# VHH binders against EKC/KEOPS complex subunit cgi121 (cgi121), part 4

Target 1, 174 residues: EKC/KEOPS complex subunit cgi121 (cgi121), of Schizosaccharomyces pombe (q9p7j3)
Amino acid sequence: MILPLFPETQVHVFVYENVSNCAAIHEQLISQNPIYDYAFLDAATILYKKQVYSAIIRALEDRRDEQMKTKTIHSEVILSLSPKTEISSAFRQFSMTKKSKNIVVVKIDSKLTEEEEFERLDKLVEGNRVEFSDEELQKLIDFKVLKKNYKLDPSTLENPLASILSSIALRGYS
Key: E = the ipSAE of ESMFold2; O = the ipSAE of OpenDDE; V2 = 0.75 times the mean of E and O plus 0.25 times the DockQ between their complexes.

## First folded at step 1 (VHH)

Design c37 (framework vhh_5c3l_4)
Fold by ESMFold2-Fast, scan of step 1:
Structure c37 (fold): chain B 174 residues (1-174), chain A 122 residues (1-122)
Amino acid sequence: as target 1 above (174 residues)
Amino acid sequence: QVQLQESGGGLVQPGGSLRLSCAASGFTFRNYAMSWVRQAPGKGLEVVSDISGSGRSTTYADSVKGRFTISRDNAKNTLYLQMNSLKPEDTAVYYCAKDLSYFGTDSKYDYRGPGTQVTVSS
């Protein structure tokens, strides 16, 4: 994927369901193993492709403007999903946990092709790859988690896309 | 299960040096980033320095950069902080901490030790 204002930035997004080794992956992330330098998100928190892309764009804007708050572009993606600019809150809300079952994985600045990244991730993730599509994401979302993370009113929960995208785009602006 | 025990604190004169140690047990030490965190009287927690699991990446607070050096010995499950050119402003309880958040810069930790007091005065 080629993003406006970031034409040299290569972006790949992968979705895995029924992942059995989330605890092992989490330990590798905690140890800061560079092989695991991806944004590992809990799919229970992601409803739309546009939600992920909006967070990626925000993270890339922060990197361009030398305003990143986290150690890597991938952790900045996790932060950028949150309507708040608090690192620990964002990780609690959106990152995968030892108990996660379905995950969304983001890779930015890959030196590998999309197919090569698929081959690499299939060795790290013990789960079933599914299409990165709104249909597949809607099978994995937890609406109670989504409502809590974005402070959605019952009326906006019925069609939350605009509210979510505004929360990501207007993070830190009142 | 996780245990962290600091040592090496004490009273020192301005311009002096101290070396803090942290003995870690109950987890695979080499797999976790570690930090030194301090709390001065009446102030909040300040992250002084952190170090990656491998020891190849380190960061320092601007207040200590050039004076303090963090290091680790993964074979001994020990974290160190070499403190040189100590100032009265460095007076604090120093805690060894196992990082809670991967890749984040937030000062949240899984576990902190009981701390060791460093007092810099004449």
Scores: ipSAE 0.014, ipTM 0.178, lowest interface PAE 7.8, mean pLDDT 82

Design c38 (from c37 with D99E L100G S101L Y102F F103Y G104S T105S S107T K108P D110Q Y111S; framework vhh_5c3l_4)
Fold by ESMFold2-Fast, scan of step 1:
Structure c38 (fold): chain B 174 residues (1-174), chain A 122 residues (1-122)
Amino acid sequence: as target 1 above (174 residues)
Amino acid sequence: QVQLQESGGGLVQPGGSLRLSCAASGFTFRNYAMSWVRQAPGKGLEVVSDISGSGRSTTYADSVKGRFTISRDNAKNTLYLQMNSLKPEDTAVYYCAKEGLFYSSDTPYQSRGPGTQVTVSS
C-alpha cells in the first residue's frame, strides 16, 4: 500500500487475533533482533485504520524533517500514536506486551513483497490473520483502554475518530 | 555517554518512607522522559513511575499509585522518587532509567543506572 503524501514509501499492515506467542515475540523485540523490525501494536488500542495511518504519516513526517525521537521508523509509529511525546508512556500504552492476544503489525520500507512479508510474519506470529479493516479492529478494541490513552470525555467517546486523529496530529513536547 | 547514578536506598520498616535520587549526566536531561524501574528478588523488571522532560506529566504503576511521587529538578539534572507507606513487597533494586526503545510495564529501558537497594522489613 502507498500513502498519497509519501508515494515512494511502501506500507504493509497486518492484523492477527488469538496470538499465543506474544511473550516470545516481545523477547525478540527487547533484544533488537532485526528480523522483528516491525511496529507490533496491541490491537486493544486501535479502533480505526485511519488511526494507524495517521501515526504512520506523522512518523514519516518526523523522519523527513529529521525530528525522530526514537531509533527506528517503526518505534516512531508507536510513539506517534500517543497524544504525548514521552516514549516510555507511548510504548506502555500502544505496543504489544507479553500478555497481548491480538496485535496489529506495521511494516514500513519493506525490501520484501507483500507475499514474502506474509510468509515471514506467519512464521513469527502464532495466531489467525484477519483483514485490516475498521470492522475487524472494532472486534478487538478495548474502549476502556482507548478512553484512557486519548483522555476521551463522554461527549467524544461515541464518535472518537476526529478527536483521536487530532491528538495524533497535534501532539507536542510539553 | 549516558551516565545515571541512583542513591537513597536502604533498610526501612513497613509504613516508613525513603527518597531516592538519580544524578544524570551525558545528555540534555530536560529533553528526555525519565523513569524509575524496579526488580524484586526472583521477579522481572517493573516500571513504577515515569515523568516527562518538563515534569508536567507523570504516570504510576497501580501497585504504587497514591504512595510514590516522581519529580525532577532540571536545573540540577536530578530525578527523585518519594516513597511513602512502604510495604514489604516494595523490596527491590530501584533503577533510574532514561526512556528506551522497547519500554513496557514488563520490560527494562535500554539505558539505566546500576541501581540502589530498597529493603522493607522489620
Scores: ipSAE 0.006, ipTM 0.183, lowest interface PAE 9.5, mean pLDDT 82

Design c39 (from c37 with K98T L100S S101Y Y102L F103W T105S D106E S107K K108T Y109P; framework vhh_5c3l_4)
Fold by ESMFold2-Fast, scan of step 1:
Structure c39 (fold): chain B 174 residues (1-174), chain A 122 residues (1-122)
Amino acid sequence: as target 1 above (174 residues)
Amino acid sequence: QVQLQESGGGLVQPGGSLRLSCAASGFTFRNYAMSWVRQAPGKGLEVVSDISGSGRSTTYADSVKGRFTISRDNAKNTLYLQMNSLKPEDTAVYYCATDSYLWGSEKTPDYRGPGTQVTVSS
């Protein structure tokens, strides 16, 4: 995918369901193993493709403006999904955990093609790859988690997209 | 200079309680989310709880939910962890940390204290 404001930036997004090795992946992320330099998200927190792209755009804007709050562009994507600028809270809310079953993986500035990244990730992730689409994401979402993370009231749960995107755009001021 | 200093650790019997404190200095404490992180012998780091700068939002790891309570006193620049119904599995060194410690941030200080030992045994 090509982002209008960042046409030079290569972005790949991968979705895996029924992942059996999340505990092992989580250990590698905490140890900051550079092989795992991706944003590993819990799919229970992601409802729309636009949600992921909005976080990516915000992270790229922060990098462009020299305003990143985290050490990597991938950790900045995780932070950018949160309505708050509190890093540990964002990671608890959106990052994969040892208990995760379905994950969304984001790679920015890859030196590899999308297919080469698939080959690498398929060796790291023990799960079934599915299409990055709203249809597939809606099968993996946990609405209780989504409601809590974005502080959605009953009136916004019927159509949460605008509220989610506003929360990402306003991050720290909502 | 930024300083974080934990206290309140010790030896306690299963089912007992301890209250940990963390004294913070050298930064505007109320502007930073804070975390309690622990490490048991031979194990990795576990984030057990975090709290927003205002104190209105808290989260807990599943392993401690319902037993531990995080709180802060911004007037005293102090973070607390009330630990109830302690189990042998809670034995670890407990660290006070700013929200960026585990995730690393150039803009948010990457700070943690030296830790305080909690041992739960009979």
Scores: ipSAE 0.007, ipTM 0.212, lowest interface PAE 9.5, mean pLDDT 82

Design c4 (from c1, 13 letters changed; framework vhh_5c3l_4; at its last look DockQ between E and O 0.02; V2 from the best seeds 0.00; counts 0 for: pae E 12.6 > 2, placed apart)
Fold by ESMFold2-Fast, scan of step 1:
Structure c4 (fold): chain B 174 residues (1-174), chain A 122 residues (1-122)
Amino acid sequence: as target 1 above (174 residues)
Amino acid sequence: QVQLQESGGGLVQPGGSLRLSCAASGFTFSSYAMSWVRQAPGKGLEVVSDINSGGGSTTYADSVKGRFTISRDNAKNTLYLQMNSLKPEDTAVYYCAKSTYWLSGDRTSDLRGPGTQVTVSS
């Protein structure tokens, strides 16, 4: 995928359901194994493709402007999903846990094709890959988690897209 | 209990070298990425270097890149920091810590030991 504002940046997004090895992946993240240098998100927190892309764009803007608050571009994507600039809170809210069942995986700056990343990632993730689409994401979302993470009121839950995107774009100023 | 014990600090002249050690116990050292973090007088915490669990991947703050080398010996549950070409601005208490940034995003590490004082003066 090519982003208009960042045409030199390769972006791949993968969605896996029924993942059985989240605890093992979490151990690799603790060890900081470079083969696992991805943003591993809990799919319970992601409702739209645009939500993920908005976080990626914000992370890339922060990197361009030398304003990254976290160590890697992938951790910056996780932070950028949060409506606040509180790093630990963002990770608690959006990153995968040992108990996660469905995950969204983001890779930035890959030198591999999407198919090559899929082959690599399929060896790391014991689950079923599904299409990165709003339809598939809507099957995996937890609306109670979404409401809590973005502080949504009942009226915005029926059409939360604009509120979510605004929260991501205005992170630190909302 | 989880324990980290730093050693190897001291007084050194500008341009000198020191090697810091961190002895870890009470957890599976080989499963965790580790960091060296420092605090200069009157300043906040600065992460100077990180190393992954296997030792094959390292990073350094721009302020120390090319001068400091982080390494680990998992058989001895020990983390090292080789500090060369020391400058007065390297004067700080140095701490070792479990690195949590891939799990928490924070560069601030989860656990620190009591620290070891490094003083660089003429």
Scores: ipSAE 0.490, ipTM 0.755, lowest interface PAE 1.6, mean pLDDT 88
Fold by ESMFold2, look of step 4:
Structure c4 (fold): chain B 174 residues (1-174), chain A 122 residues (1-122)
Amino acid sequence: as target 1 above (174 residues)
Amino acid sequence: QVQLQESGGGLVQPGGSLRLSCAASGFTFSSYAMSWVRQAPGKGLEVVSDINSGGGSTTYADSVKGRFTISRDNAKNTLYLQMNSLKPEDTAVYYCAKSTYWLSGDRTSDLRGPGTQVTVSS
């Protein structure tokens, strides 16, 4: 996929359910194994495609503007999902953990087609690929986690998508 | 076309119980999160409870926590709300909603049923 604002940057997003090896993947990420250079997100925190796209766009804008706070573009995507600026809380809230069951995986700066990237990723993730779609994401979401992460109040929300997207876009400005 | 039909409302005294049901058709019910939403007289919509597609994750508004229980039977395409210890403040029209409701931003239009009236009065 190529975002219109970043025509030289190929991005792929994959969703896996029933992942059995998150602990092994987490170990490889801590070891900084370059084969695992992806953003691994806990799908329990993601309800919308636009949530992920907004975080990707924010991370790419910060890279373009030399304002990245983390070591890689993929770790920057994880930070960009958070309404807060503190790096460790963003990872605690949005990153895949050893206990995660469903994940969203983002690859930025891919030199491969979606199909080729999938074949590479499928060797790393022991789980079932599902479509990256709002329909599939809503099956995997934990609404308690979503509401806590973005401080959503279901009794007063008029437009939860807009509230979430503004949190991503405005982090650090107010 | 999504079709939702609520039932089980009525007039009850404070402290009473009701069980609401919602029959669903026109979509793969087991693939979607579902919500109960209510509208008290002269008030806006309040999301009472949410349940994910598998039934393993539920949430409740603070005003009903401990008194209401959401559940679903995916084999029967049916969503439920068990309402215990009812109060006059629970008086509202209760709607069953498909949780793409969050995705559309339209909490009241074509993603919910016609509602069932619950009236709690002595």
Scores: ipSAE 0.000, ipTM 0.299, lowest interface PAE 12.6, mean pLDDT 84
Fold by OpenDDE, second read of step 3:
Structure c4 (fold): chain B 174 residues (1-174), chain A 122 residues (1-122)
Amino acid sequence: as target 1 above (174 residues)
Amino acid sequence: QVQLQESGGGLVQPGGSLRLSCAASGFTFSSYAMSWVRQAPGKGLEVVSDINSGGGSTTYADSVKGRFTISRDNAKNTLYLQMNSLKPEDTAVYYCAKSTYWLSGDRTSDLRGPGTQVTVSS
């Protein structure tokens, strides 16, 4: 996938449900295994495709402007999902945990086709791939977590997408 | 054709309980989040509670937290709302809604049944 604002950067996003080895993946991430150079997100925290895209774009903009707050572009994606500026908070809010069952995986700067990248990633993730769509994300979302992460209230629940995107875009500008 | 039919409403005294049911058909019930919404006289629609497709996640309006419980039986294509400790301000028409807004971001796009009347009065 190519983003219009970043035509030279190839991005892939995958969704897995019923993942049995999140704990193992998490250990590899802690160990900074380069084979696991992805952004692993808890699917329970993701409601929209545009939420993910917005975070990716924000991360890429930060990189372009040499204003990344984290060490890697993938960690920057995780940070960019959060309305908070604290890296630790962002990771607690959105990153895959050992207890996660469903995940969203983001790859930036891929040199492979989507199918090739999937083949590589499928060796790392023990779960069922599902379509990256709002419909599938809707099935996996935790409303409590979503509301907490973005401080959604009755007024913002009328248009949660707008609220989420605003939170992402305006991070650090409050 | 998507069909939703609410039942279980009625007249109850303050402090009483009701259990609403919603029979769903015309779509894969287990694949969609569902909601209960209500409309009190002279007021707009209010989201009461949401539940995700699998039933593992629920949310409630602050006004009903601790008193209402949303649940679902996907095998029976049925949505439930257990309402305890009812108050006069809970008086409204209650609707079962297919949560389409998660896709569009617009709650007004939710598909609803005809509703069931809940009246809480001494």
Scores: ipSAE 0.007, ipTM 0.328, lowest interface PAE 8.5, mean pLDDT 90
ESMFold2 (binder alone), look of step 4: mean pLDDT 80; pTM 0.812
OpenDDE, look of step 4: ipSAE 0.007; ipTM 0.242

Design c40 (framework vhh_5c3l_4)
Fold by ESMFold2-Fast, scan of step 1:
Structure c40 (fold): chain B 174 residues (1-174), chain A 121 residues (1-121)
Amino acid sequence: as target 1 above (174 residues)
Amino acid sequence: QVQLQESGGGLVQPGGSLRLSCAASGFTFRNYAMSWVRQAPGKGLEVVSDISGSGRSTTYADSVKGRFTISRDNAKNTLYLQMNSLKPEDTAVYYCAKDYPSLFTGSETYRGPGTQVTVSS
């Protein structure tokens, strides 16, 4: 996708289901292995493509304005999914864990072609790649997790998109 | 610069208690969530507990619920972990952490040097 405010930024989003090596990936992230410089999200927390793109746009705005709170653009994407500006809480809420089964992976500023990036990432993740689409994301979401992360009430839960996007956009402004 | 210094670890018998402290400096302590994380020999890092900047919200790993209590004193820039009913499985190096999982962020000073807790007979 081309982001109107960031037209020269390469953005790739990958979705994997039935991932068997999340514990191994998590250890690589804890070790800060540069090969794993991606935003690894738990798919249980992502309902819409727009949710991911809103977080990406916010992270890119923070980078442009020299206001990033984290060290990499990818960690800033994870932070940007949270309605609060607390890094530890955002990562516990949205990043993949050793127990994750389905993941969403974001790559920004890839030096590789789309095909090369797909090939590289497929070697790191032991799972089944599916389309990055609202249809596929809806198969992987955990609504209890989503409700807790965004503090959704029962009236909002039936159509939460606007509430989620507002939470991401208004993060830190209250 | 962010600095974190843990203390209070040691050798205890199963069923015993320890209180860990973390002295924090170089940032506005009250504005940041804090965590206790641990690493047992040959294992990865485990988040034990976290606490919001205000202290109003806390969470605990299932392995420590009902036995450990996290607290903070924002006037003293100090984080605490009260550990009761200790088990051999609690043996680990315990780290005080700001912005955990700081390891994903590459923060300069995301955790202290750690304090060793050994639970054995």
Scores: ipSAE 0.014, ipTM 0.204, lowest interface PAE 7.5, mean pLDDT 82

Design c41 (from c37 with L100K S101Y F103S T105S D106E S107Y K108T Y109P; framework vhh_5c3l_4)
Fold by ESMFold2-Fast, scan of step 1:
Parts: sequence; C-alpha cells; structure tokens
Structure c41 (fold): chain B 174 residues (1-174), chain A 122 residues (1-122)
Amino acid sequence: as target 1 above (174 residues)
Amino acid sequence: QVQLQESGGGLVQPGGSLRLSCAASGFTFRNYAMSWVRQAPGKGLEVVSDISGSGRSTTYADSVKGRFTISRDNAKNTLYLQMNSLKPEDTAVYYCAKDKYYSGSEYTPDYRGPGTQVTVSS
C-alpha cells in the first residue's frame, strides 16, 4: 500500500491464521535474530485495516519528527497501537505471544518485493496466509481483548472504529 | 568497542533492597536507550526496565513495577537499578544492555554485559 503522507515508504501487511509455531517465533525474537525484523501482532487485537494503518502512520510521523520511543520502526508500530505510551504495556497488549494462534505481520522499509517477503515469511510462519481485509480480521478478533485494550463500553462496541482511530492518533498528546 | 560492566549483586533476604550499577564505555552513552535484563535459572531473558537516552522516559515490566527504579547518570556513563521489596522470584543474573529491536514483538537488547548475580532467599 501507498500512504499519502509517506509515498516513498514500502509497507506490507500479512495475516496468518492457525499458526502452530508461535512459541518458536517468540524464541527467535528474544534471541535477537535479525531475520525476524517485523512487527508480529496478535490478530486477537486487530479489528480493522485502518487500525493497523493508523498505527503505521503514527510510527512514521514519530520517526520523521525524531520522537520515536523505541529503537525500530516495527517496535514503534506496536507502541502506536496502544492508547498509552508505555512500551512494556503496549507489547503485552498487542504483540504475538507463545500461545497466539493468529497473527498480523507488518514490514516497513522492505528491500524486498511483496512477493519476496511472502516467500520469506512463509518459511518462518507455520500457518495459513489469508487476505489482509476487514472481513478476514473480523474472523480472528477477540472482542473481550479489544474492549480491554481500548477501554470500550457497550455503546461503542457495536461501531468502535472512530474510538480506536482516535486513541491511536491522539496517544501521547496533552 | 562496546563495554558494559555490572556490579552490586549479592544475597539478600525477601523484602530487602539492592542497587545495581553498570559502567558503560565505547559508545556515546547519552545517545542510546539502556535496559536491565534478567535471566532466572532455566528461563529466557526478561526485560525488567528500560530508559531513554535523555532519561525522560522509563518503562517497567509488570513483575517489578512499583518496586524497581531505573535511572542513569550521563555525565558518568552509568546506569542504575534500585531494587526494593525483593522477592524470591527476582533471583536471576541481571544484565545491563544497550537497546536494539529486531522485531516489533519483543523488546530485545543489542549488547549486554557479563551480568551480576542476585539471589533472594531466606
């Protein structure tokens, strides 16, 4: 996808369901394996494509303005999904865990084509790739997790998009 | 050449306190975020706390929040961890680390020192 505010930035988003090796991926992330330089999100936390893109845009804005709190753009994407600016809380809320079953993977500034990234990720992730679409994401979301992460009440839960996007865009501003 | 040297570990009783120090050299200390990372026997690495280069932003793992305080002295190239209300579960080798992130899913250290042992037992 081409982002209007960042047209030179390459962005690829991948969705995998029924992933059997999340524990192995998690160990590679802890061991600092550079081949795993992606944002690995738990799909239970993502309801809309716009949710992911809003976090990406916020992370790119923070990088442009030299205001990144984390050391990589991918970590900044994870932080940017959270309405709070605390790194540990954001990772706990949105990152893939050893017990995750469905994941969303974000790559920014890839030197590879989307097809080449697919080939690379298919070797790392033991799961079924599905389309990055609102329809597919809505099959994987956990509404209890979403409600907790964004502090949603029953009145907003039926159409939470505006509340989620506002939380992402306005995080850290006073 | 990046060098990190931890000190201040030891044996303490539950409820006790320790202050860890890390002397850094070989890089411009104030330009890098720093972390304290620990490894309990038979467990993986856990990031317990991090601090931005300026010292203005800090984060803590839920397991230590309210008990541990990270700080830095950029004039002395030194990182600190004040550990209060220690629990047996805090028993681990503690490493000073220069931050690096290979993926957005985990907060991982770039480089770490040789570590200092903290043992909390009665």
Scores: ipSAE 0.006, ipTM 0.166, lowest interface PAE 10.7, mean pLDDT 82

Design c42 (from c37 with K98R L100S S101K F103G G104T T105Y D106Y K108E Y109G D110S; framework vhh_5c3l_4)
Fold by ESMFold2-Fast, scan of step 1:
Structure c42 (fold): chain B 174 residues (1-174), chain A 122 residues (1-122)
Amino acid sequence: as target 1 above (174 residues)
Amino acid sequence: QVQLQESGGGLVQPGGSLRLSCAASGFTFRNYAMSWVRQAPGKGLEVVSDISGSGRSTTYADSVKGRFTISRDNAKNTLYLQMNSLKPEDTAVYYCARDSKYGTYYSEGSYRGPGTQVTVSS
């Protein structure tokens, strides 16, 4: 995808359902295995493609402005999904856990094509690939989790997109 | 063995100040982001503030922004929380927590101290 303000940045987003080896992936992420340098998100937290892209854009803006709070661009994407600039809270809310079943995987600055990244990820992830689309994401979302993460009240819960995107874009400002 | 030990809690009047400390051992302190987390009676955990390993980046919950200041002394392996203009709503057990190792997002919240009680009351 071509991102506004970052047209030279390579971005790939992958969705896997029914993943059986999340505990093994989690161990590799804890051990900092460089092969696993991706943003691994729990799909229960993602409702829209635009939600993921907004977090990516914010992370790239923070990198451009030398304001990253985490070690890698991929961990910065996870932080950027949070409406608050609190590192520990953001990772507990959005990153995959050993108990996750469905995941969204983001790769930024890949030297590989999308097809080559799929080949690599298929060796790491034991699950079924699905299309990165709003329709597929809406099958995997947990609305209770979404409501808590973005502090949605009954007036915003029926149409949460604008509220979610505003929360990501205005994180830490006002 | 990772150990985190909070101190400095107590009873204070509204408008008062307290300084919490957290002594860390069993890991290379300067390499880890740290946070203060609190739990008020009958409520869930709230992350109050985070600080990077170098101390150059900090964040605050909206509820405490402008009143609390997080800092660290990497030479002493100690994390601090300066709490000013305390309110009854700040009454909680405060925990020191070690965030993700080397900025990785997967070691979050696995280590916290036993907590120190802060009570704001007249």
Scores: ipSAE 0.015, ipTM 0.213, lowest interface PAE 7.0, mean pLDDT 83

Design c43 (framework vhh_5c3l_4)
Fold by ESMFold2-Fast, scan of step 1:
Structure c43 (fold): chain B 174 residues (1-174), chain A 121 residues (1-121)
Amino acid sequence: as target 1 above (174 residues)
Amino acid sequence: QVQLQESGGGLVQPGGSLRLSCAASGFTFRNYAMSWVRQAPGKGLEVVSDISGSGRSTTYADSVKGRFTISRDNAKNTLYLQMNSLKPEDTAVYYCAKESYKGSWYTPDSRGPGTQVTVSS
């Protein structure tokens, strides 16, 4: 995928369900193994494709403006999903854990095609690939987690999209 | 320079309670989120709780939710962890950590030397 405001930047997003090796992946992320340089998100926190794209755009804007708070563009995507500016809280809220079952994986600045990245990720992730679509994401979401992460009130629960996107776009300034 | 010093660990029986403290200096404490991180024998690091700089937002790992309470006193530059209903699986070295991921992908760069908590009968 190519973003209109960042046409030079390649973006790939992958969804895996029934992942059995999240603990092993987590250890690789903690050890900062470069082959795992992706944003690994818990699918329980992601309801819409637009939610992921909004975080990617925010991270790319922060990189362009030399305002990144984290070491990599991928960790900046995780931070950018949070409505707050606290890095530790964002990682706790959105990143994959050892107990995760379903994950969303983001790759930015890939020199590979989407198919080549699938071949690479299939060696790292022990799970079933599914389409990156609102339909598939809605099978994996945990609404209690979503409500807590974005502080959704009862009035926004039936149509949370606008509230989530606003929270991401105006993070720290709303 | 950032300095973090934990205290309050010890030996406690299952079902017991402990309160950990972390004295912070060398930075404007109220401006940074803080975490309690633990490492159990044979396990990796686990972030058990986070608190925002203001103290208004907290998160907890599922393993400790309902049993542990994180708090901070910004006037005293001190972070706390109240641990209730302790279980043998809570046995670990507990570290106080300052928010910093600029030098690391997934781990805080600044943490204290740790305090040992042992839950045993």
Scores: ipSAE 0.018, ipTM 0.271, lowest interface PAE 5.6, mean pLDDT 84

Design c44 (from c37 with K98T L100T S101K F103Y G104P T105S D106G K108T Y109H; framework vhh_5c3l_4)
Fold by ESMFold2-Fast, scan of step 1:
Structure c44 (fold): chain B 174 residues (1-174), chain A 122 residues (1-122)
Amino acid sequence: as target 1 above (174 residues)
Amino acid sequence: QVQLQESGGGLVQPGGSLRLSCAASGFTFRNYAMSWVRQAPGKGLEVVSDISGSGRSTTYADSVKGRFTISRDNAKNTLYLQMNSLKPEDTAVYYCATDTKYYPSGSTHDYRGPGTQVTVSS
């Protein structure tokens, strides 16, 4: 996928359900294995495609402006999903855990095609790939987790998209 | 260029105290969770204490709970470890590091400092 403000940046997003090896993946992430240089998100935290794209755009803007707060662009995507700039809290809120069952995987700056990245990820992830679409994401979301992460009140429950996107765009002021 | 530099180690008697400092540069310190980790001769790394970027949340290993206190001064880009009631078992090289428990990707061990030696003996 091509972003208008970042046309030279290759972005791929994958969604996996019923993943059986999240504990093994988490161990590789903690050991900082460079093969696993992706943003591994818990799908329980993601409701919309626009939520993921907004975090990607924010991370790319921070990289362009030499204002990244984390070591990798993929870690910066995880941070950018959070309404606050606290790195540990963002990873606790949005990153994959040993107990995760459904995940969203983001790759930025790939020199591979989407199909080649898919083949690479299929060797790492033991689960079923589904379409990256609002329909599929809405089957995997945990609304209790979403409400807690974005501090949504009853008035925003009917249409949380604008509130979520504002939280990402105004990170540090929310 | 990210740099972490520990100081304050030395030789102390059992029951004594030391305060370790870690000077951080090359990154926005207040946005990173920080850890103190240690390694005794011939042993693996042990995470001693963690602190959130804001300083509001702290954790301690059971071996040091009640004796050590982690703190930070974000205005000075400095992390501290106050070590009280020191025991011979606390003898180790102490390292300043990013909070490795909450970084699922990247080379966070690259942000570990060179270490400072703490020796507890008579």
Scores: ipSAE 0.013, ipTM 0.191, lowest interface PAE 7.9, mean pLDDT 82

